# Ledger of designs, part 101: miniprotein binders against a7ua95r516to809

Target 1, 294 residues: a7ua95r516to809
Amino acid sequence: ASLSLLSISDLVPDLQFIFFWMSNAIEILYFIQQKSPAYMQTIELMDDKAGSKESLLSATISANEEAMTILEEVIMYTFQQCVYYITKTLYVVLPGLLDCNPFGTEPSSEQCRRAAGVCVCAVCVMPEAVRRVVSVFQTTSDLLQQYQVHSEIQSQMFAYLFFFTNVSLFNQLIDKGPARGWFQRSRVLQIQASVKILLDWAKGAGHNHLAQKFFAKFCSTVTILASPPQQLSQMSWKALCAEHPSLKPVQLHRILTQYQLMAELGPLPIWQPSSEDEAYIYRTVDLLESFENH
Short names: E, the ipSAE of ESMFold2; O, the ipSAE of OpenDDE; V2, 0.75 times the mean of E and O plus 0.25 times the DockQ between their complexes.

## First folded at step 7 (miniprotein)

Design de27 (at its last look DockQ between E and O 0.87; V2 from the best seeds 0.58)
Fold by ESMFold2, look of step 7:
Structure de27 (fold): chain B 294 residues (1-294), chain A 95 residues (1-95)
Amino acid sequence: as target 1 above (294 residues)
Amino acid sequence: SLRKRAEELERKAQELKEKVEELRREAEEKGAPEEVEELLKEAEELAQAAKFLARLAEIALERGDPELARLLLEAAKILLDWAEELIKEAERLLE
């Protein structure tokens, strides 16, 4: 596969081969895992006519362990390849979620516009920017199902994709938000609506628990920014930290600073960090999230 | 080359499967202990899995991924050696 391919549709043929190898390696691994106790029991129940029982058992245990180790390497190798290509396409399409207007009157595609009246599919009513992100997730889900990948591996893959999505959206918002006008109230409400469409897809796809877990930082950010000034100004720093534990002190401080500027709540800081947190609100190294899973 | 190795392992896997069938017939003729049939069944399962791994490796080579192919062939070799040990024990028990 070429690293220059940035569309999920362009990557599907290569992803199909990678999923093919991954799913088959998983099946062979589980075959060996399921059969190994029976193989050992066969040897244990043998009459030890020539004293070969111990040697055969030792060889069987060693072969089983070596084979499983190598197959796990194959699975990890192919999993990493899938994630690499899929997240590359996500990185290109995710910023559009921050710019789109989900309250707009335009249909998401020409086919939906030409089909007068009600759109036949839910994807056709989405803003194009949201549809592009959903298309990546839906294509991934379809491939995982097509190749009958074990549910635990499917969950791990979506956990990583949602983690990546959260980091990408959060970093873009924090880093580019002031210049792009993304902290303006009307834009925050549009972002909130766009993210809700994405979360609804995750719920309908059976990934609600993963989405709730891995989108927490971005969703907390949008929730704070969307809060009415009367409500937010009455909450203490301590209360906000308790309500939004996914946000580091430097991140919460930055979000509240931008909120106060955009809501025109005066020049004096409203939210005073606890004495414990004051050491950390200026740690700019902790402001943006890492894409590395740890 | 890795392609030659993949072809050799796939051929060896097929040869072991044929050997199992020959030994299964011999075991039936001799009225061998049930352990012989179980060993032969297990060897056949391992040889079939190894054959499939070798074919997956050939496809990986066609797609330009020799590192994946090396891993798959290493796994195939382990399963074939394992199957051979089971076959050797089955042969010994048929004595």
Scores: ipSAE 0.718, ipTM 0.922, lowest interface PAE 0.8, mean pLDDT 85
Fold by OpenDDE base, look of step 7:
Structure de27 (fold): chain B 294 residues (1-294), chain A 95 residues (1-95)
Amino acid sequence: as target 1 above (294 residues)
Amino acid sequence: SLRKRAEELERKAQELKEKVEELRREAEEKGAPEEVEELLKEAEELAQAAKFLARLAEIALERGDPELARLLLEAAKILLDWAEELIKEAERLLE
């Protein structure tokens, strides 16, 4: 199937099996971890007949370590497979979020329409582009809960997905934003509203802290771009750095430069980087976020 | 083949469970110490876990993921070997 036609619903059957394997591997690993101390204690309390105790203890320790290592590999493998499939789906739907007009009239979700005709649930009132993104996260959440995946693994999954989403959106905005008109105030306000809907969903799903943490760069960028020229022109470079610590100097400089061009502002001495940051604003290698640094 | 290996491990796991039941009866007849029953219980739990991993491997094969199947079978083998060592010790204590 064409990548453009790939939906999260198409991947659910495959994801279900992966989550099944992952959940069961975690359960068995947990079982071994809980029982191993008791096993060792039992062996230690045994009478040492012909050195068998030491041999058995050594064998038990070795088997325990080896089994745990392999099970951890299974968990890691299945985790990576889940992330691979889910991020492929995100890759397809995320660009639509930047082009979304959340203030327009959008149809309700097909699932809710089939059940009740007109649904006014939070998902049905979302713009289609936002709903598509939320659907990926919601499906992931539902599968994690269905298979009772350990809470730590759930947190790691959402942490990575939010990270991936932030990097993708941030890089697209910085790289393609000027050419696509995403730096225009009207477009920025649309993006801001769309992101807010996504963050509100994350909050409702119990992932508020993770969302705030991992979307910080994209949110900061959108906040700056959404600021009225009269307000932003009164903020110094140092003040902006302090208010948006998630942005590197080179990133902030790029955002302000593009903002200045878009708003047709003259030179603003107040936005001039400090002497301390002057060397860092030219580090173009740090401009875009990397997917590898997670 | 990985499938044959999975079937073999399932069979082995079942054999170990049957061995545990045999030794448990012997332990009861001889009035063996509680430590023997603990070893046998542990061996049974490991054998059951291994059997389950082997079944998961078969599902992985059916879904076209031989790498995952291989990992699951490796884990199952390790657990079965562990169970066998516990059974051997239980047998020794019953002599």
Scores: ipSAE 0.252, ipTM 0.699, lowest interface PAE 1.4, mean pLDDT 88
ESMFold2 (binder alone), look of step 7: mean pLDDT 89; pTM 0.890

Design de28 (at its last look DockQ between E and O 0.90; V2 from the best seeds 0.56)
Fold by OpenDDE base, look of step 7:
Structure de28 (fold): chain B 294 residues (1-294), chain A 95 residues (1-95)
Amino acid sequence: as target 1 above (294 residues)
Amino acid sequence: SLRKRAEELARKAQELEEKVEELKREAEEKGAPEEVEELLKEAEELAQAAKFLARLARIALERGDPELARLLLRAAKILLDWAEELIKEAERLLE
């Protein structure tokens, strides 16, 4: 099937089995971790007949360590598979978020067909492009809960997905934004509203801190671009760096340069990088975010 | 084949569970120390866990994921080997 036709709903059957395996592997690992100290103690309390105790203890320790290592590999493998499938669906739907007009009268999503009436749930009132992104995260959340996956693994999953989403949206905005008109104030305000809906969902789902952390760079970029020229032109380079610490100097410089071009502003001395940052603003390798640094 | 290995490990796990039950009866008849009962209980739990992993491996194979199946089967084998060592010690203590 073409990547363009892949929906999260189509992957649910496959994801269910992966989550099932992951959850069970975690439970078995936890079981071994809890029981191992008791096993070791039992062996230690045995009478040492002909060195059998030491041999058994050594064998048990070795077996425990090896079993835990293999189970951790199973958990890592299943985690990676989940991330792989979910990120594929995100890759398809995320570009739509940048082109979304949340202020338009888009028809309510056909999916909440449950009640005879228009579903007024928070998801059903979302713009279609935002709803598609939220649906990926909601489906992931529902599956994690359904299979009672350990809370730490759930947190790691959402951390990675938010990271991936931030990197994808940020890179697209920086790279393609000028050419696609996403730096225009009206478009930026649409993007800002769409992201707010996503963040509000994350807050409602209990992932507020993770969302704030991992979307910081994209949110900072959107905030700067959404700022009126009169306001932004009064902010110094140092003030902007302090207000948006998630942005590297090269990133901030690029954003301001593109803003200046879009707003047809003349040279602004107040946006001149400090002498300390001057060497860093030309590090183009640091301009786009990497998917590998997580 | 991976399928055959999964079936063999599941069978081995069942055999160890049966052996544990036999040794529990013997331990009760002989009035064996609590230590023997603990070893046998641990061995049983490991065998049950291994049997479960072998089942998961079969499901993985049916779904076309041989890599996951291999990992699960490796884990199952390790747990069974561990269970066997505990059973051997229990047998030694019953002599």
Scores: ipSAE 0.163, ipTM 0.622, lowest interface PAE 1.4, mean pLDDT 88
Fold by ESMFold2, look of step 7:
Structure de28 (fold): chain B 294 residues (1-294), chain A 95 residues (1-95)
Amino acid sequence: as target 1 above (294 residues)
Amino acid sequence: SLRKRAEELARKAQELEEKVEELKREAEEKGAPEEVEELLKEAEELAQAAKFLARLARIALERGDPELARLLLRAAKILLDWAEELIKEAERLLE
């Protein structure tokens, strides 16, 4: 594999071959699944004068199950290869969402800017950092459609990509946010706007349900950080836990502590964890999310 | 080597397809029962699928993915062995 300086467009030739293998393996698996009952019925209707019918039926059942098992392994192998290439590029472009200013961004293309009086390209008005992430998702969607990959596999692919995106953005915000100034209110509002553009893409692409499900942790974090100080200060720990169930106690506690610092609300703790949660708010091993989806 | 194995499985698939055509002609000459025709049709379908899997494996080898090629050739072999069993039964019924 090459160093992770490559864009998604540089990886398209490799992805095309992987999708080619995956799509054809799926078609052959489907063929075997559709034909197997008829094959077994043909054997059941045979005249069994030689006593070979039961042996042939048993062999047919065994071969069918073995073939399907191996083809499922092919599909899983090629799916994992796609995920490897796509997430490698996604990892490189995702940090830019936390740094970009969507309110002050000029169109990236002079062509789009010069044509603004007649038409405006939706992609050309996106901030560059958002456009880079959307390009990964859009290229993936285009390839899945080009190779006619089964809709269930397409959904699984985007479920994983959105999961990966959530983990990457959340971990970077929590881990690097203080040093990078990402907890400052003006920056949080910029992050919120950038994520909104990405979520709008997901909705328009038919992935709204998956995006809502898998971005929940990151979106909850941004929602808390974007809340007005008076509103948030009046909410109890229990109320915040109930409003943001996607956040672990250690995560919520860290976010609220950073919020209090950046909002200059004074040194005294505002939010009192419940007795049950107190055991968990200092478990720093649980602060960052795992990319392994376990 | 995996390349040699892919060529062997593709050749076997072709041989089974040719065998099916021979048996179809014999079945028509003898007025064989419908189940012989169905066994031969099903064997042909399996041999064709295996031939395609062997081709996919050759492409994987040319692209430097021997692990994928091994999986595809294992599937191809299973389908060919399956097709061969159906052909043997069709032959038995034509006797």
Scores: ipSAE 0.719, ipTM 0.918, lowest interface PAE 0.8, mean pLDDT 84
ESMFold2 (binder alone), look of step 7: mean pLDDT 90; pTM 0.900

Design de29 (at its last look DockQ between E and O 0.92; V2 from the best seeds 0.71)
Fold by OpenDDE base, look of step 7:
Structure de29 (fold): chain B 294 residues (1-294), chain A 95 residues (1-95)
Amino acid sequence: as target 1 above (294 residues)
Amino acid sequence: SLRKRAEELERKAQELKEKVEELRREAEEKGAPEEVEELLKYAEELAQAAKFLARLAEIALERGDPELARLLLEAAKILLDLAEELIKEAERLLE
């Protein structure tokens, strides 16, 4: 109950501190990594008048390695904390994306309305459910930039968030889609449009490649489901496998089976799995995506 | 307490920075080799980093994260210990 009221804005004060710690730990780590070799060389070139050179060098190496190890742990810890808070927020808002009707008229964001009356920015024209998801990503991006977090860490953050989003949306669609009517063509088209808005945002934010990579499975599923029966019924199992390599055989089989039921199509021999794939289509353990493999 | 430890590390870091400044003046007066200045510069940078880590730890404590504070203080301590060793070597080279 209390989680349903959690917005990304409520977490910003806590996230700011975490990003602050993470950014500073990274900066100090890089300082040690960049300066350590030069200082070690300086020590190595010193005259060993008192026999202390070797001990100092050893101490320097050991201290630098130990400090870097701890700093890496701090970075990982803070990274995990960020992901934990952000994914909790995503968990709350993502289901709304599947129920969203992007073709309806929805009001602009409250923040932009207060500033300019009617804002026509890309975010303000988004459906509310999509805007809520985008707001999580945008807030994350803004915080990463505000604290000048290293670009590699930024990329890793978005990679994980996109991964999480894809897994969550895919699993919900596969598991609950039939019961919720999300496999109906009209609903699928709404989902497709909503996802496109999200992908367009990601492209505009400079994360096009990551988004294309990590949303591939969900996008493939939506693409298949959005296909007209006349078109999809002409595609063989092999052709569909080739067109959608991100889907496992068991996943493709489930999607096609549910599509067939929804569209009231009779058995389609052309969709019959190959003899090679026949053993794999019954591996139900591989049907849903795991959050652990990242 | 972790807070007391943070305050002690901040104080120690400041003491080491002051020591570096003192030794730098002595090195200039004696015409010491560039190696001494490099050691002192490294020690100063380490002390500054350690001081900052200690401050970060205090913030972590205020935010109720003693685990993070402990890690930050541990790193700060390691850097300060190294700074002290570098300062000792610089002192030895000035004798």
Scores: ipSAE 0.529, ipTM 0.837, lowest interface PAE 0.9, mean pLDDT 90
Fold by ESMFold2, look of step 7:
Structure de29 (fold): chain B 294 residues (1-294), chain A 95 residues (1-95)
Amino acid sequence: as target 1 above (294 residues)
Amino acid sequence: SLRKRAEELERKAQELKEKVEELRREAEEKGAPEEVEELLKYAEELAQAAKFLARLAEIALERGDPELARLLLEAAKILLDLAEELIKEAERLLE
C-alpha cells in the first residue's frame, strides 16, 4: 500500500542511477560498434612476419562480439528497471483520468493571476488528474534527455509507456465502467476531453506517431462511445471494424452493447457481426488486454 | 566475491593503462612503426572502458544490484583480456 502512494518525484533519485548505468553502457557499446572497426582494419593491414595477425584479429572479433552481447543485456536490464518504476507510478495515477471532469474543474489560475495579474497558462487549465499523468511522462522525458539516452531507446521507452497506459485505461473502463457509470454519454465526453489533453502533450513532446499507434485501442473505444447515436447507428459492423482495427470482435461487441444500454437503443441489424467474427464475440477470455505483450 | 573481482579488474585496468603509457614513450623514442602506436591506442581505450565498467559495478554493488554488477564485470574482463593481447603484440613489434 505504501508504494501505491509513491509519486514520480520520489523515484527520481533511483531512476537517475538507472539512467546513468544505461547511458554509459550505451556509450561503450557505441565505441565497440562505431569506432573499433578502424582499429580492426589497422590490424588486418598489419605486416605479419610471425603469423600473429590472424590470431589477434580473431581475438578482437570474438571479444567485441561477446562484449557487445553483454552490454546489450545491461541496457535491457536497466531499461526493464526503468519501466518497472515508472509503470508503478502510472498505475496509481491513470485511474483518475476516468473519474476526471475537465469541464467542471475550476482552473488553478489563482497562482498565475497573483504572480502576473490576470493571466492564462497551460498548467492552470489542465485538470489535476491529467497533470499527474503528464508529470510522469514529462519527468521521464526530462531524465532521458538529461542523461542523453539514444533517441531509439527513448522511443522504445515511450512506446512501452503508451502501451501500458492504453492497456490500463482500456481494462479499467471495460471492467469497472458499468458499475462506475463511465459509459454515460456525459462521462464519455469528459473522458474524451481528458485523453485529448494527454494526446496533445504527446504531440508537443515529439511522440505523436507512438501515441497514435499505442493508444489506438483506448482511443477507438472512447471515439465510438462519444459518437452521436444518429451518426453511429448508420455505421455497419464492417465499417466499425475498418475504422477501428485495433479492437477485437469481443471488445467491439462489448463496447456497442454498453453504448446501446446508455443510448437506450435496441439491437441494430447493421451492427450484426460478420460470420467470421460471430464466433469470437463471446470469448470473454479475450476481452481484457495483457500487460505482457508489447 | 563480486567486490573482490571489481577491485582486481580496476587495478588491472590501471596497470595496463600505465603499461601502455610506458610503451608509447618507448615507441616514440625508438621511432616505431605507426601500427605499434595504433595497437597501443586501442589497448588504452579498452583498458579505460574496462576501468569505467568496474567502477560502475562497484556502484551497483553499493546499491545492492549484484546482477548488474556481474554483467558489468564480465564485460570489463573481456575488454581487459583483449587489451593485454594488443599490448603483447605491441611489445613483440618493439623487439
Scores: ipSAE 0.758, ipTM 0.937, lowest interface PAE 0.6, mean pLDDT 85
ESMFold2 (binder alone), look of step 7: mean pLDDT 89; pTM 0.887

Design de3 (at its last look DockQ between E and O 0.84; V2 from the best seeds 0.67)
Fold by OpenDDE base, look of step 7:
Structure de3 (fold): chain B 294 residues (1-294), chain A 95 residues (1-95)
Amino acid sequence: as target 1 above (294 residues)
Amino acid sequence: SLRKRAEELERKAQELKEKVEELRREAEEKGAPEEVEELLKMAEELAQAAKFLARLAEIALERGDPELARLLLRAAKILLDLAELLIKEAERLLE
């Protein structure tokens, strides 16, 4: 109940500090990494007066390694904290994306920071449910840039957030879709349009490759479900497997089975799994995606 | 307390920086080898990094994150200890 009121804006003050710590820890880590070889060379070139050189070198190596290890822990800790807060917000807003009708006209410019008055920017013209999701990603991007977080860490952050989003949306669609009517073609087309807006944002933000990679499974599912019955009924199991390699056999089988029920199609021999895949379509443990593998 | 440790580390870092400046003047007066200046420069950089880490730890404490503060203070302490070792070596070379 209390989670439903949580917005990314409410978390910005806390996130700012976390990003501040993370960015500075990274900077100091790189400083040590860059200077360490020079420090060692300086010591190695010193005159070995009274045998102190070897001890100093050993102490320097040990201290640098230990300091770097601790700084890496700080970076990991702060990264995890960021992910925790951001994913908590995503958890709240993502279900709205599946229920969204993007063909309706409910633009709100009141939340746009870019203009005074009526704004027609890409974010302001988005459906509210899509805008809420995009706002989480945009806020994250803005904070990463504001604190000049290293590009590799930025990429890792978005990779994880896209991964989380894909898993969440996919699992919700597979598990609750039939009961919620999300497998109906009209609803699927709404979902497809909403996802496209999100992907277009990701492309504009410079994360096109990551988005395509990590949303592949959800996009494949939506693509299949959005296909007209006349078209999909002519595609064999083998062809569908080849066209949608991100889907496991058990996942594809579930999608097709639910599609068949929704479209009131009789049994389609052409969708029969191959003998090779037949054993795998019953592996229900592989049906839903796991959050643990990232 | 963690706060007292942070303040102590900041003070120590400043003391080491002042010591570096003192030794740098002495090295210049004595015409010491370039290796002394290099050691002192390294020590100064480490002391500055440590001071910054200690300040970050204070902010962490103010925000109610003692775990993060502890990590930052540990790193700061290690860097200061290394700076002290480098300063001692510089002093030895100036004798």
Scores: ipSAE 0.456, ipTM 0.801, lowest interface PAE 1.0, mean pLDDT 90
Fold by ESMFold2, look of step 7:
Structure de3 (fold): chain B 294 residues (1-294), chain A 95 residues (1-95)
Amino acid sequence: as target 1 above (294 residues)
Amino acid sequence: SLRKRAEELERKAQELKEKVEELRREAEEKGAPEEVEELLKMAEELAQAAKFLARLAEIALERGDPELARLLLRAAKILLDLAELLIKEAERLLE
């Protein structure tokens, strides 16, 4: 409650300077890379009556390589600064995504209750919590475009931001989910719908491949929890591991335990881990993901 | 200080660019080898890049980021030293 009202808009002035330095460092690095072969050829074609040609070639090669190395350090440094500021904002806004109701509050609830055996509430609303997360991603995208940052750097930026988002959401769900009631089926369906809005943003922004790759763990978790009992209870432990390779054994085991509680299922023999996985399902240190794996 | 170093490197970069123009005019008067103009063009490009790096470092210092400024000034010095070597070779060829 007391961790900050930090918004992405408060950080834009600082981010603008960091992107300015990053973009200029990239352009100077590119300049050196493009000019270096021509410089070498010019020197190699010189008439070497005085015998200074080899020394000049060596100095030129050494200077270009050292300068490029330092500029790569500048790019890495500024990239890390951007990520630091942006993820501070994401850390504050991401938990709200797990609590929001994209299906609406009260007006559409009555419409849903009156459908005979079928839910008719198909229209989702972008709740404030989802809008705050999208705003961080959209502002980042706008700044990257404004400063004409190279497309490979833009992709790396969003790869890390999606990685961070996945870790944050997954850890919150696993750690706080039981106490917050997030494993109840109605709540899981709300979470699924909210994440779908975020995935749609990523697709529209040209980052679908990255979102598919880096949200896999959280999406697998939500998919399992949202599955009807009739379908899921027919899948063995081995089948579930094969279907959800992004989940570690301890993570899958924890998710299935919560699913059994919410679906009112007793222990299922087909969900017993293999002997090879038995040692891994109790490693609590492997349950939560690290933000440092990127 | 780091601020004085940035100003010094920017000033030196401008001095080398001015020297390139001086030597370019001398080379045309003497009918110097084509290699002299090629070396002077390389030196001018490097000095200009070094000047921009020094300016970026000044901005980083104004914003309170001396670590970024140190990196930028290291790169600027390297490019400027190379530009100076190319100028000295061009001078040697002019004799």
Scores: ipSAE 0.761, ipTM 0.937, lowest interface PAE 0.6, mean pLDDT 84
ESMFold2 (binder alone), look of step 7: mean pLDDT 90; pTM 0.898

